# Ledger of designs, part 24: VH-VL binders against Small ribosomal subunit protein uS7c (rps7)

Target 1, 178 residues: Small ribosomal subunit protein uS7c (rps7), of Euglena longa (Euglenophycean alga) (Astasia longa) (p14760)
Amino acid sequence: MSTRKLQKRKILPNDSIYNSLLVSQTINKILSKGKKNIARYIFYKSMQNIEKIKNENPLDIFKKAVDNATPSIELRTQKRKKGQISKISIKTKLERRNKIALKFIINSAKKRSEKNIIQKLQGEILDAYNNTGAAVQKKEEIEKSKSPVNNNKKFISKNKKSKNKKQKKRLKRKKNIY
Below, E stands for the ipSAE of ESMFold2; O stands for the ipSAE of OpenDDE; V2 stands for 0.75 times the mean of E and O plus 0.25 times the DockQ between their complexes.

## First folded at step 16 (VH-VL; framework fv_recaticimab)

Design z4 (from s1 with light chain S33Y; at its last look DockQ between E and O 0.02; V2 from the best seeds 0.00; counts 0 for: pae E 11.9 > 2, placed apart)
Fold by ESMFold2, look of step 16:
Structure z4 (fold): chain C 178 residues (1-178), chain A 124 residues (1-124), chain B 112 residues (1-112)
Amino acid sequence: as target 1 above (178 residues)
Amino acid sequence: QVQLVQSGAEVKKPGASVKVSCKASGYTFTDYYMHWVRQAPGQGLEWMGYINPDSGGTKYHQNFKDRVTMTRDTSISTAYMELSRLRSDDTAVYYCARDSEMAWIYDEGAFDIWGQGTTVTVSS
Amino acid sequence: DIVMSQSPSSLSASVGDRVTITCKSSQSLLYSYDNKNYLAWYQQKPGKSPKLLIYWASTRESGVPDRFSGSGSGTDFTLTISSLQPEDFATYYCQQYYDTPTFGQGTKLEIK
């Protein structure tokens, strides 16, 4: 009989104000399905407030915040299927990394102490832009815990920072090529 | 601190349904897949399926696909497994278990946190 | 589904013994991208939930004593307990998480 199957994601349209796929993805992440108008209001109001505070293009601020919250880790490819490894396109790799950063920012914002969700999201974005805050902290924790160069994290104290620094530089070089 | 607490034992008649709950605490519920595993008396472990608590997406083992439904309520960090059209051979302890890897970074991991188990007895 | 076969199905041993339990999968559990074997070992005592001992074939879970070690790659895996303690008498399961999770049938380790 009929069975549910996981479908690949449809192309998500860019948002109507910034014409940005990243913004559309962020709005989708903020609230439960069926609350898109409220999620749009929350996000756009946060961006308006950021513009007033920084007197800069808030989309550029948000993009930097997302980049700062994006972990520099090796991403999983698809599992092997009989002697083939599916190469993940650069667009797909970027989408996976953006999903991670967006989850960090939104989940961290929800846990903040500010008065309402608009102020919470605004504060987390500004902190991430300044390379600080809970989302960036979570990104850094993942980078330290999931680095493929760390084989025994308890006993390698004297060489650990040098190895992690070299690993971060290698990942940044791969990211910057694109 | 990190724990999974399941609902209590159930006694059911053949043909009935059972719904087992699994409440998570001490971690971010939506960051990890939740698996369900059962164990018949004196037998080994049988994987039933998983749910992604963030999206609600599920995958079921083919042996259960027509009879099992896995759901969650993110507001109370609780996963549910419902098994319908019960048979006597569904008598088992049912466990929820957390995937050890964060779902949005790595797709699969071992099961690092287990619930205490829920005994379901199906007897006519 | 990937079939997991454990050997032996039961084993009698004494405190202080070194024991090995073998697990064989019907296909390779080695994923070439990350070079990891998607194999775990669990311990289960009567009336209790399973407890994760080993993941990635050879990595000990936090809090698991050093006497437990895992080895092997591809299709052949081994759990070794270097010096049995009284609390180690339990049933042990291997489990693959390369694809749809499946468990071995278990190895019951009893006091001789």
Scores: ipSAE 0.000, ipTM 0.514, lowest interface PAE 11.9, mean pLDDT 80
Fold by OpenDDE, look of step 16:
Structure z4 (fold): chain C 178 residues (1-178), chain A 124 residues (1-124), chain B 112 residues (1-112)
Amino acid sequence: as target 1 above (178 residues)
Amino acid sequence: QVQLVQSGAEVKKPGASVKVSCKASGYTFTDYYMHWVRQAPGQGLEWMGYINPDSGGTKYHQNFKDRVTMTRDTSISTAYMELSRLRSDDTAVYYCARDSEMAWIYDEGAFDIWGQGTTVTVSS
Amino acid sequence: DIVMSQSPSSLSASVGDRVTITCKSSQSLLYSYDNKNYLAWYQQKPGKSPKLLIYWASTRESGVPDRFSGSGSGTDFTLTISSLQPEDFATYYCQQYYDTPTFGQGTKLEIK
């Protein structure tokens, strides 16, 4: 049984230029095909352009943009009995919601009509900053689809029970080896 | 040192084809668009097209669309421009030029590095 | 295609002179999203490849002397040589790369 060493989740360091975890997360999301330097270049150039256009701190603009695109809820697909798929609204941690927002911004940026990826990203960030654009629209769509927050304490409890059961099974297996 | 080195002078007859090579060194060949520009004797500069060395995607000027083919060999960091159905008015110096911006950032940019040029003479 | 009109086609000047070359585009080269003018200036000496001097209308390429400056926005652009040096006698070209790249017809700078 190959004890897959729990790869210690490498804590993503803060960005070196803006000292921001959010920026680091964004760069990682922009990252394609392992070209981290290119992702950095895209992001920093976009930020530089934003700074010139707005004559304001680009990090503040970016934070506001992310905030505007951050949904209050996460929609998860729940498989119900008989093959019915329902979407359930779950309150997730702000960090998770921010990651979703970043995904919205980046994906929306890629679909824009500007000439290059820097301008696309810049455009989407600025639109999001102004509470407009496709990323914000996606957020709004999620929030409108609020299926009744089934406070079903039962769903959270089942996942906790399942995790606890797996942990208990793992602990029992470890006790029987010794 | 970043440089582009082109193939030597060519003499062709009308109706023939010419293939000019441009070897890049000193930088990542696939990161920058390679442009081709020609200059007839005593005339100005004329943009012919570009190739994305990574994807192989090309854009040609309409004046050359049916006669020009741009290709690349990434293994040797070399771009090629082939012009077919040559005419006397195709007599020119042909240049390869690197885009100053990374290929996926800008489709067109200023040309910061130039080859030495290849003289193509079309003479009956 | 964007047409670039360069003027004059030729000029004669002496060493130490201030020289100005103008370039007009048929469309604005200012991009609203980045507030940059997609214009470059090149120098070409006889029998040599063009050399980039200025990009984004006003940014000097590395190694270009301070006597070279680019100015303008939108459709009107200017290359200025503040004090002409012997090595500056050449042909100069403007280029737009806002769309499909096009060049001006060139300005030949000759010694008087």
Scores: ipSAE 0.027, ipTM 0.641, lowest interface PAE 4.5, mean pLDDT 86
ESMFold2 (binder alone), look of step 16: mean pLDDT 93; pTM 0.952

Design z5 (from s1 with heavy chain E101Y; at its last look DockQ between E and O 0.12; V2 from the best seeds 0.00; counts 0 for: pae E 15.2 > 2, placed apart)
Fold by ESMFold2, look of step 16:
Structure z5 (fold): chain C 178 residues (1-178), chain A 124 residues (1-124), chain B 112 residues (1-112)
Amino acid sequence: as target 1 above (178 residues)
Amino acid sequence: QVQLVQSGAEVKKPGASVKVSCKASGYTFTDYYMHWVRQAPGQGLEWMGYINPDSGGTKYHQNFKDRVTMTRDTSISTAYMELSRLRSDDTAVYYCARDSYMAWIYDEGAFDIWGQGTTVTVSS
Amino acid sequence: DIVMSQSPSSLSASVGDRVTITCKSSQSLLYSSDNKNYLAWYQQKPGKSPKLLIYWASTRESGVPDRFSGSGSGTDFTLTISSLQPEDFATYYCQQYYDTPTFGQGTKLEIK
């Protein structure tokens, strides 16, 4: 009876289509509170479109996309209560890393140039699946900053910034034409 | 409680300008585009433009592009619409309206929260 | 701009009647990539700001009574009030948000 009182926090149910906790977590991240039906539509439509494009199980594609965007960063345990060390279970540490990857994918999708959010999300997922795109780039940037032995990665990082400057110049020139 | 509260009624002379404020509360101001819509007496609704409160970026309807300016102050969750070179046919109720979706979901959405309206009267 | 043609311009009806209001766009509002119609309906009571009733052509906004429903696709849309109530006296507007937002001219609904 005591355990029931201490654990009344609701567990997020798996989604109804793929029976996946990861999908439920993703849907919760897409939209603010109170718009979950729209978030479900956006995500499921993106997955349906991915299935049409790849003719593969879109859940497997999404799982690989998330894995590719998940940074290899060890989350530390922090002291929370007076004199006690707060312990984060192995499952909780993995869920935090997945949450970071989901944030990268969703935020990167928002910045894409496709016409609507469904196309943006499917494009980012497909890019991440192929280990490319802005979400994976963000993951790589974090890993490089936490890897002091990789001095060569510092050169690559500066080269990427130079490419971004050239892209901004090209967009500025197009604006001046119109 | 989600709401938009606008500044009070204004009486202006032709050639002047007016700046209407719209203070948001009960939600994250920078997550949703803010639209401005006006309604002349006895007439329908006319979309004027929007602002992205996060970036400050705007889009104006062509009819207003050269005399409307939309701004915001994120520190007080307030959007502003300024219309310059007023003329008598600018007499209307001016509304701010929140886009129904977060800014990154769709480029455009329906308007789910409206301010109470600000009456602007332009007369000599 | 996409032109929204709304009809009738006004109508009178009795409490309990079924009322329909139509809205026609100059271009399709159906976006093929998401299969959604970018059309909304608003209610505006005298002296008040508009209130969102329906979005995506047929999805009812929260707190809107079940008697309000939207239908249609492409260029032709309908707002239906299945059993008119005294508080439904208002002007109704359709609005497209496929592109630069535009509104229909409005339909004044009077209770007789």
Scores: ipSAE 0.000, ipTM 0.473, lowest interface PAE 15.2, mean pLDDT 79
Fold by OpenDDE, look of step 16:
Structure z5 (fold): chain C 178 residues (1-178), chain A 124 residues (1-124), chain B 112 residues (1-112)
Amino acid sequence: as target 1 above (178 residues)
Amino acid sequence: QVQLVQSGAEVKKPGASVKVSCKASGYTFTDYYMHWVRQAPGQGLEWMGYINPDSGGTKYHQNFKDRVTMTRDTSISTAYMELSRLRSDDTAVYYCARDSYMAWIYDEGAFDIWGQGTTVTVSS
Amino acid sequence: DIVMSQSPSSLSASVGDRVTITCKSSQSLLYSSDNKNYLAWYQQKPGKSPKLLIYWASTRESGVPDRFSGSGSGTDFTLTISSLQPEDFATYYCQQYYDTPTFGQGTKLEIK
């Protein structure tokens, strides 16, 4: 049984230009086919354009845009009895919610009608900064989804139990090997 | 060195077809749009269209839409332009030109690298 | 299609002269989202392929001498050669790539 070495979660370093983890996360989301330099180029050029347009710190604009696109809740799919699928709202850590926001921004940007990916990303960031655009709309849709908050405790408890059970099984398997 | 090398001169009769090749070297062929531009004798430059070498997607100028076909062979980093139903007014030097920006970043840009040109003469 | 109009069609000048070529577009080439002008200038010598000189209206291509400069915004653009050199006698073209690429009719620069 090949003990899959627990791949040490590589801590994502801060971005070298803006010294921001958020920027690093964004670049990684833009990343396609392993071309990290191109993803950096796209992001930094978008930021440069934003700076020129707004005559303000582009990082602050970007942070505000991400904040505007950040949902207060996460929707998760819960499998109910008899094959019914329901969406439940879960309160997640801000870091997780920010990742969701970034996903919204990047995905929305790609669907825009501007001429190139730099302009698309720039446009979406600016719209999000102004509390408009498709990314913000997605956020609003999630927040409007009245999933009964009350089932969050049960869902979290089941997931914790499942994780603990898996961990216990792993620990038992390790003990039986020695 | 980044360069585009085109096929040799062609002489065709009216109604025939011509296929010009453009071989790219010194860069990743699939990363940049390849444009085609022609120039009639003593005249200006006329854009004909482009191909995305990665996807094979094309955009043609309306004046050529029904007669031009742009293709590529990624295995040999070569773009092709075929013009059918040739007329005397198709006599020109045909150029391939690389877009200055990566195809997935910008749809259209300035042309930073040019082939040497291919003379196509259409005569009865 | 965006129509590009160059002026003059031909120009005679001497070595050392300041030369100015103008290009007008039928529509603005300034894109509001990136604040860039989608205009390029090319040099073409007889029997040779065009060479890119200027892009984004004012940015010199690598290897282009400093005597070449591009200016303008919106619909009016200018290529300037500050001091004409013998090797600069050629035909010059403006091009827009804001939309479907189109070229100006060209300006032939001849020796006086």
Scores: ipSAE 0.021, ipTM 0.620, lowest interface PAE 6.3, mean pLDDT 85
ESMFold2 (binder alone), look of step 16: mean pLDDT 93; pTM 0.946

Design z6 (from s1 with heavy chain E101Y, light chain K36E; at its last look DockQ between E and O 0.02; V2 from the best seeds 0.00; counts 0 for: pae E 17.6 > 2, placed apart)
Fold by OpenDDE, look of step 16:
Structure z6 (fold): chain C 178 residues (1-178), chain A 124 residues (1-124), chain B 112 residues (1-112)
Amino acid sequence: as target 1 above (178 residues)
Amino acid sequence: QVQLVQSGAEVKKPGASVKVSCKASGYTFTDYYMHWVRQAPGQGLEWMGYINPDSGGTKYHQNFKDRVTMTRDTSISTAYMELSRLRSDDTAVYYCARDSYMAWIYDEGAFDIWGQGTTVTVSS
Amino acid sequence: DIVMSQSPSSLSASVGDRVTITCKSSQSLLYSSDNENYLAWYQQKPGKSPKLLIYWASTRESGVPDRFSGSGSGTDFTLTISSLQPEDFATYYCQQYYDTPTFGQGTKLEIK
């Protein structure tokens, strides 16, 4: 049984230009086919353009854009009785919500009509900064969803318990082999 | 050093075809569009088209659409431009030029690197 | 296609002179989304390939002397050589790359 080495969650370092974890996360989301340099170029060029347009710190603009696109809740699929699937709203950590926002921004950018991917990303960031654009709309859709807020700590705990149970079972299986 | 090296001068008869090569070095060949520009003697620059070396996608100027074929061999970082049904007015220096933008940007940029040019003479 | 018109077609000047070449486009080259002008200037010496001088209307390419400057926006653009040097006698071309690339007809700068 190949002990899948717990891949040490490589802590994503801050980016080298803005010293921002958020930027690093964004670049990783832009990353396609392992071409990290291309993703960096796209992002940094977009930021440079934004800086020229706004004559302000592009990182601040980007942070505001991400904030505007960050939903207050996360929708998760819950299996109900009799095989019914429902969406429930869960309060998640801000870090997780920010990742969702980044996904919204990047996906929305790709669908824009500007000439190139740099301009698309730039456009979406600027729109989001102004509390407009498809990314922000997606956020609003999530927040307007009449999904029942499951504040039950139990839902989060069941997944932890299930993981812990699986881990305990794995540990017990390992102990019984020796 | 980033450079483009083109094939040597060609002399052709009317109705013939010419194929010019452009070998790239010093950078990733597939990352940048390769443009072709020609210049008739004593005249200005005329854009002919470009190729995306990664995908092989091409865009031709309407004036050449039916006569020009742009290709590439990624294994040797070489772009090719073939012009068929040659006429006397096709006599020109033909240049390959690298787009300053990466191919994935999906837009044209300024041409930052040029080949040395290939003289094509069409004479009866 | 966007038509590029340069003026003058030829110019005679002396070393040390200030030289100005103009380029007009049939359409605006300013893109509103990035606020950039999609215009480049090239220098071509006899028997040589064109060399990029200026891009985005006003940004100098690496290695280009400070005496070269680009200005303008929209449809009107200018290349300026502040103090002409002997090596600057050449033909200059403007190019737009807002759409399908097109060049101006060129300006030949000759020694007076």
Scores: ipSAE 0.024, ipTM 0.600, lowest interface PAE 6.8, mean pLDDT 86
Fold by ESMFold2, look of step 16:
Structure z6 (fold): chain C 178 residues (1-178), chain A 124 residues (1-124), chain B 112 residues (1-112)
Amino acid sequence: as target 1 above (178 residues)
Amino acid sequence: QVQLVQSGAEVKKPGASVKVSCKASGYTFTDYYMHWVRQAPGQGLEWMGYINPDSGGTKYHQNFKDRVTMTRDTSISTAYMELSRLRSDDTAVYYCARDSYMAWIYDEGAFDIWGQGTTVTVSS
Amino acid sequence: DIVMSQSPSSLSASVGDRVTITCKSSQSLLYSSDNENYLAWYQQKPGKSPKLLIYWASTRESGVPDRFSGSGSGTDFTLTISSLQPEDFATYYCQQYYDTPTFGQGTKLEIK
């Protein structure tokens, strides 16, 4: 058993700027290559730009964007021994739903046509805040299908296609920042 | 310029110890775990362990746990790996490598920056 | 420890050839929380330290030529060099970072 593996999956501290677990989770997912300082810069710069554009608390804007991109899907509640209700905490259920929304927002942002990833991310967050954009469309697609998370064959296929686009976008993005 | 510069080659006798240094520059030393990886002549890469430079906390592979000590000096951005009770099969190139994940969030990542390697030869 | 197996152990090819190297892990490297594969590819030229080519199974590191690509998911992964260049002779390693890091045994690529 690896302590590194347990540390990764069990302990994710809140971010240092907003003191928010949601922000930490988002930063962890922005760059699949694991370069957290670059991902942190991208996210915080996007938030700074959003604050300038909206003249509102950017954390509140981001939380609403995530909520709007969070599908209203039934997460299975497993019966415990003796027929009692599942022991999954409310926090754990919310975190699973937020994971889906975060992937929608980040993957959709990477597909956008803006010049750089900072502009792409802020644009997708603002669209999701306004209950529009590709991330919200993906959320609506899941809700119309009414698929439980365990019936995610179509969702997996879209993720694989999104990874191929991500590879192409990352090559272009790295060339542009040089 | 982000780089890791290691100490020079060492020739040791069986039973001795060796201490290899790895000086980091161009980034915040305490933000990233430092790994140590070795490579015997003509062989593949073998992970030995890591240190969190901020806390000094370490994790060693079980094959080295009783012989390896990893330390750091944050004032000079330098990590150290000491291997004791050397055997002839410890003859290898020893690398330090930076984890691409920041230590305060995760310790898992690819190794994006490598030192130039330190050749340690254990012979009579 | 997760065992990483590479194939072939060595390979001879000509400039311009397509080269494929495979890597298989003893367990899935796909982490459900982020849906990413924790796999990297390294190039090591004679007398040099390893150089990161690919991470997250398919993401090319900065400065790595487009002819290098990674693919695969779960337990089966592939590194492809689409048009081999003289500077590509090296040994290639896959590495998992899902758990305690382990490397494949290496694939030595020689130019005919």
Scores: ipSAE 0.000, ipTM 0.461, lowest interface PAE 17.6, mean pLDDT 79
ESMFold2 (binder alone), look of step 16: mean pLDDT 92; pTM 0.947

## First folded at step 17 (VH-VL; framework fv_recaticimab)

Design n1 (from z2 with light chain P101Y; at its last look DockQ between E and O 0.37; V2 from the best seeds 0.00; counts 0 for: pae E 9.8 > 2)
Fold by ESMFold2, look of step 17:
Structure n1 (fold): chain C 178 residues (1-178), chain A 124 residues (1-124), chain B 112 residues (1-112)
Amino acid sequence: as target 1 above (178 residues)
Amino acid sequence: QVQLVQSGAEVKKPGASVKVSCKASGYTFTDYYMHWVRQAPGQGLEWMGYINPDSGGTKYHQNFKDRVTMTRDTSISTAYMELSRLRSDDTAVYYCARDSEMWYIYDEGAFDIWGQGTTVTVSS
Amino acid sequence: DIVMSQSPSSLSASVGDRVTITCKSSQSLLYSSDNKNYLAWYQQKPGKSPKLLIYWASTRESGVPDRFSGSGSGTDFTLTISSLQPEDFATYYCQQYYDTYTFGQGTKLEIK
């Protein structure tokens, strides 16, 4: 009989083009609040370009890109309450996993060297779809740090500093200063 | 009305610094890069760098990177360019100019709005 | 830096003439992914700030008269004024915005 009233949450409507909650969530993360129309334009143009390049359903491409950028961190999708393990619905788990992948894709896209944000976003999505690119690298980095089979060793750590120096010299920056 | 209004003329001695202001009005200041361009007497236009007014991040042309500082105050929609260790060959008109593209859409655009220019004279 | 070379450095013409000014870049300004040339043209009158005329090589800025047109692609670009007016005597600059920003040295258009 004892129950806690659930807080009424704002329902994020599916996007109008693909009828997808994932797309709506992505659009909300592209730009600051109040710039939704611009964010929609960016995302939909990126999808249109992807469709022209691949001749495939761009929503399916995007979903696979998101899956490829989703780290295998099952324990991070779980919440605990005061000494009691709460059941988290499968939908809630998926939303939390998607948020991580979307963050990787959008943040990585913004750091790309293409000349405009539409090209940056489509490039990152296509790379992630092909299981490459910075978003997937970030996902792999997190998985590596937690995987027993791929533990860091003393010899590997010594080799990192030389590689970082060369990689920094090859990076190009065009208006990505924040 | 969309416009950029710059601070008045400056006369400086070699070794000093100058700070030129550029006040924007009629548009969202933080949506567009602000560029600085100078023009020596009888010469062409020379790009110096830009600032992202939203983040405060900057990019400077290599010829100025050690002497120029670009800042802004978003509360008054004003960009600043400071050039230090002035030399006589820094005598020029200094312009601010708005990038025609929102920085989160294109990395580069033409310059569609220019300030009136600020004459900086560096003489002994 | 991408070098921008304008020709001629100066030009004398009469009202009503058709004039062309050329601009050559040391690298292609065409970005194949968006099919745009990152090239602009500016007009500057004595004592005044530059005024944008053309961007994306051929797109006229709002309020610029129809007699101004831009053409070209890649490394070779042209500004054309189809029928000179008295107010068109000025210095004209091309500018690349493909990688940072570089202006041509200018073309001074004078009354013959």
Scores: ipSAE 0.006, ipTM 0.598, lowest interface PAE 9.8, mean pLDDT 83
Fold by OpenDDE, look of step 17:
Structure n1 (fold): chain C 178 residues (1-178), chain A 124 residues (1-124), chain B 112 residues (1-112)
Amino acid sequence: as target 1 above (178 residues)
Amino acid sequence: QVQLVQSGAEVKKPGASVKVSCKASGYTFTDYYMHWVRQAPGQGLEWMGYINPDSGGTKYHQNFKDRVTMTRDTSISTAYMELSRLRSDDTAVYYCARDSEMWYIYDEGAFDIWGQGTTVTVSS
Amino acid sequence: DIVMSQSPSSLSASVGDRVTITCKSSQSLLYSSDNKNYLAWYQQKPGKSPKLLIYWASTRESGVPDRFSGSGSGTDFTLTISSLQPEDFATYYCQQYYDTYTFGQGTKLEIK
C-alpha cells in the first residue's frame, strides 16, 4: 500500500504589499507558466491605477469587487444513472466561493477589449466593484440556476456519444490483438 | 546590449522557400513579440506578422497568411520566418523587430529594436 | 486595414531648417481606454534598418535628440525636426499599431 505522502498543502502566504491572502490567491490565478513576477506586476499595477482613479484604498475596492462576483452557491456536475449529467447546487465554503469569483474576474478580464492586460484587469475589477461586468453576470447566472431543476428537462449532453465511440473502438482494437 | 542578429543573404528561385533566422540577445526573448517586416527595393515597409515567443502564437498579415510561417526556438532565443512559394515580387530586405512593449502589458507596441536585415533575392 | 498617408513624399531642406512631416490615418488611433495614440515614427538611412524615434505619438525613444518631436491626436500627426542636422537626412515613416500594423509610404528628406 504505497503511502501517498500527503503533499503538505503549501500554505499560501499573504502578499507582501497588502498583506492579503486574497491578493496572493489572485496573483496565483493570474500566474501563467511560472512567471510570478509578471503576475505580480500586472496585479499591483492594476491596483495602483485603481487607486489613482478612485482615490480610495485599492484593496477595499478589490475586496468589494470580489464580493460582488462571489456566488452564493457552486454548481457541480453530477453523473446520474444511465449517463445523464445534472448540475447540482452545492453550498461551499466562502474560501471556495471566493476562488470561483477570482476565476470569474480574471477570465472576464482576459476577454475585455482593452489594449493591455493591466487595463483589462483594472476595468473588470472596477466593473465588478460597481456590481457590473461579465464576472458579476456570471455570478448571477449561477445563482439563477438554483431554480428547482424541474426534473423533466433531459439535458442530454451530446458529448457522451463521442467518448463511447472512442472507447468502443479501443476495446475492439484490443480484442483483435488476441 | 540588446540586439537582433539575422541570417545572411539568400538567393532563391521562384517557387522555392526561404527561412530567415533572427537571434535575440541582451533581453528576455520570451517577453516581447517578435515582428517581421519586409522592404522591397526602393519601397516602403510592410508588416508581415508577429510571433509570441513564449506561447508560439502568431498573427499574420492577410497578404502572407497562406505562405508565411513564423516559429521560434526559445532555447537559443531565435525566431524564424519562412516564406514559401516565392515570387519575384518577394525580393526584399526582411527585418525582424522587437516589440517595444512586453506582450503581457500591451497587446501592441512600436518596434524599438531591429535586426540588420536579410536580403532575399528571387530570380529565375 | 488602417491606411497611413504621409506628406510630403519627398522634401528638400537645408541644415538648420525646421522640417515638418505629416501623417494621416484613415481611422482614429486614439484608444479611449488608455487615452493613447498608437502611432510611431521611424528614421531609416540608406542600407540601414529603421530606427524608432517616437512612440505613442509624442514620446521620444531613448537616445533620440530633442530636436525630434511628435505631435497630434486622432487621425492627424506630425513629426517635427526643429533644426535639421546633417545626419538627419533620411527617409521617415509613420506607423500605426492600433489595429494590426501599417506604415506610411515614407517621406524622403534630402539635402537642398
Scores: ipSAE 0.020, ipTM 0.637, lowest interface PAE 5.4, mean pLDDT 86
ESMFold2 (binder alone), look of step 17: mean pLDDT 94; pTM 0.956

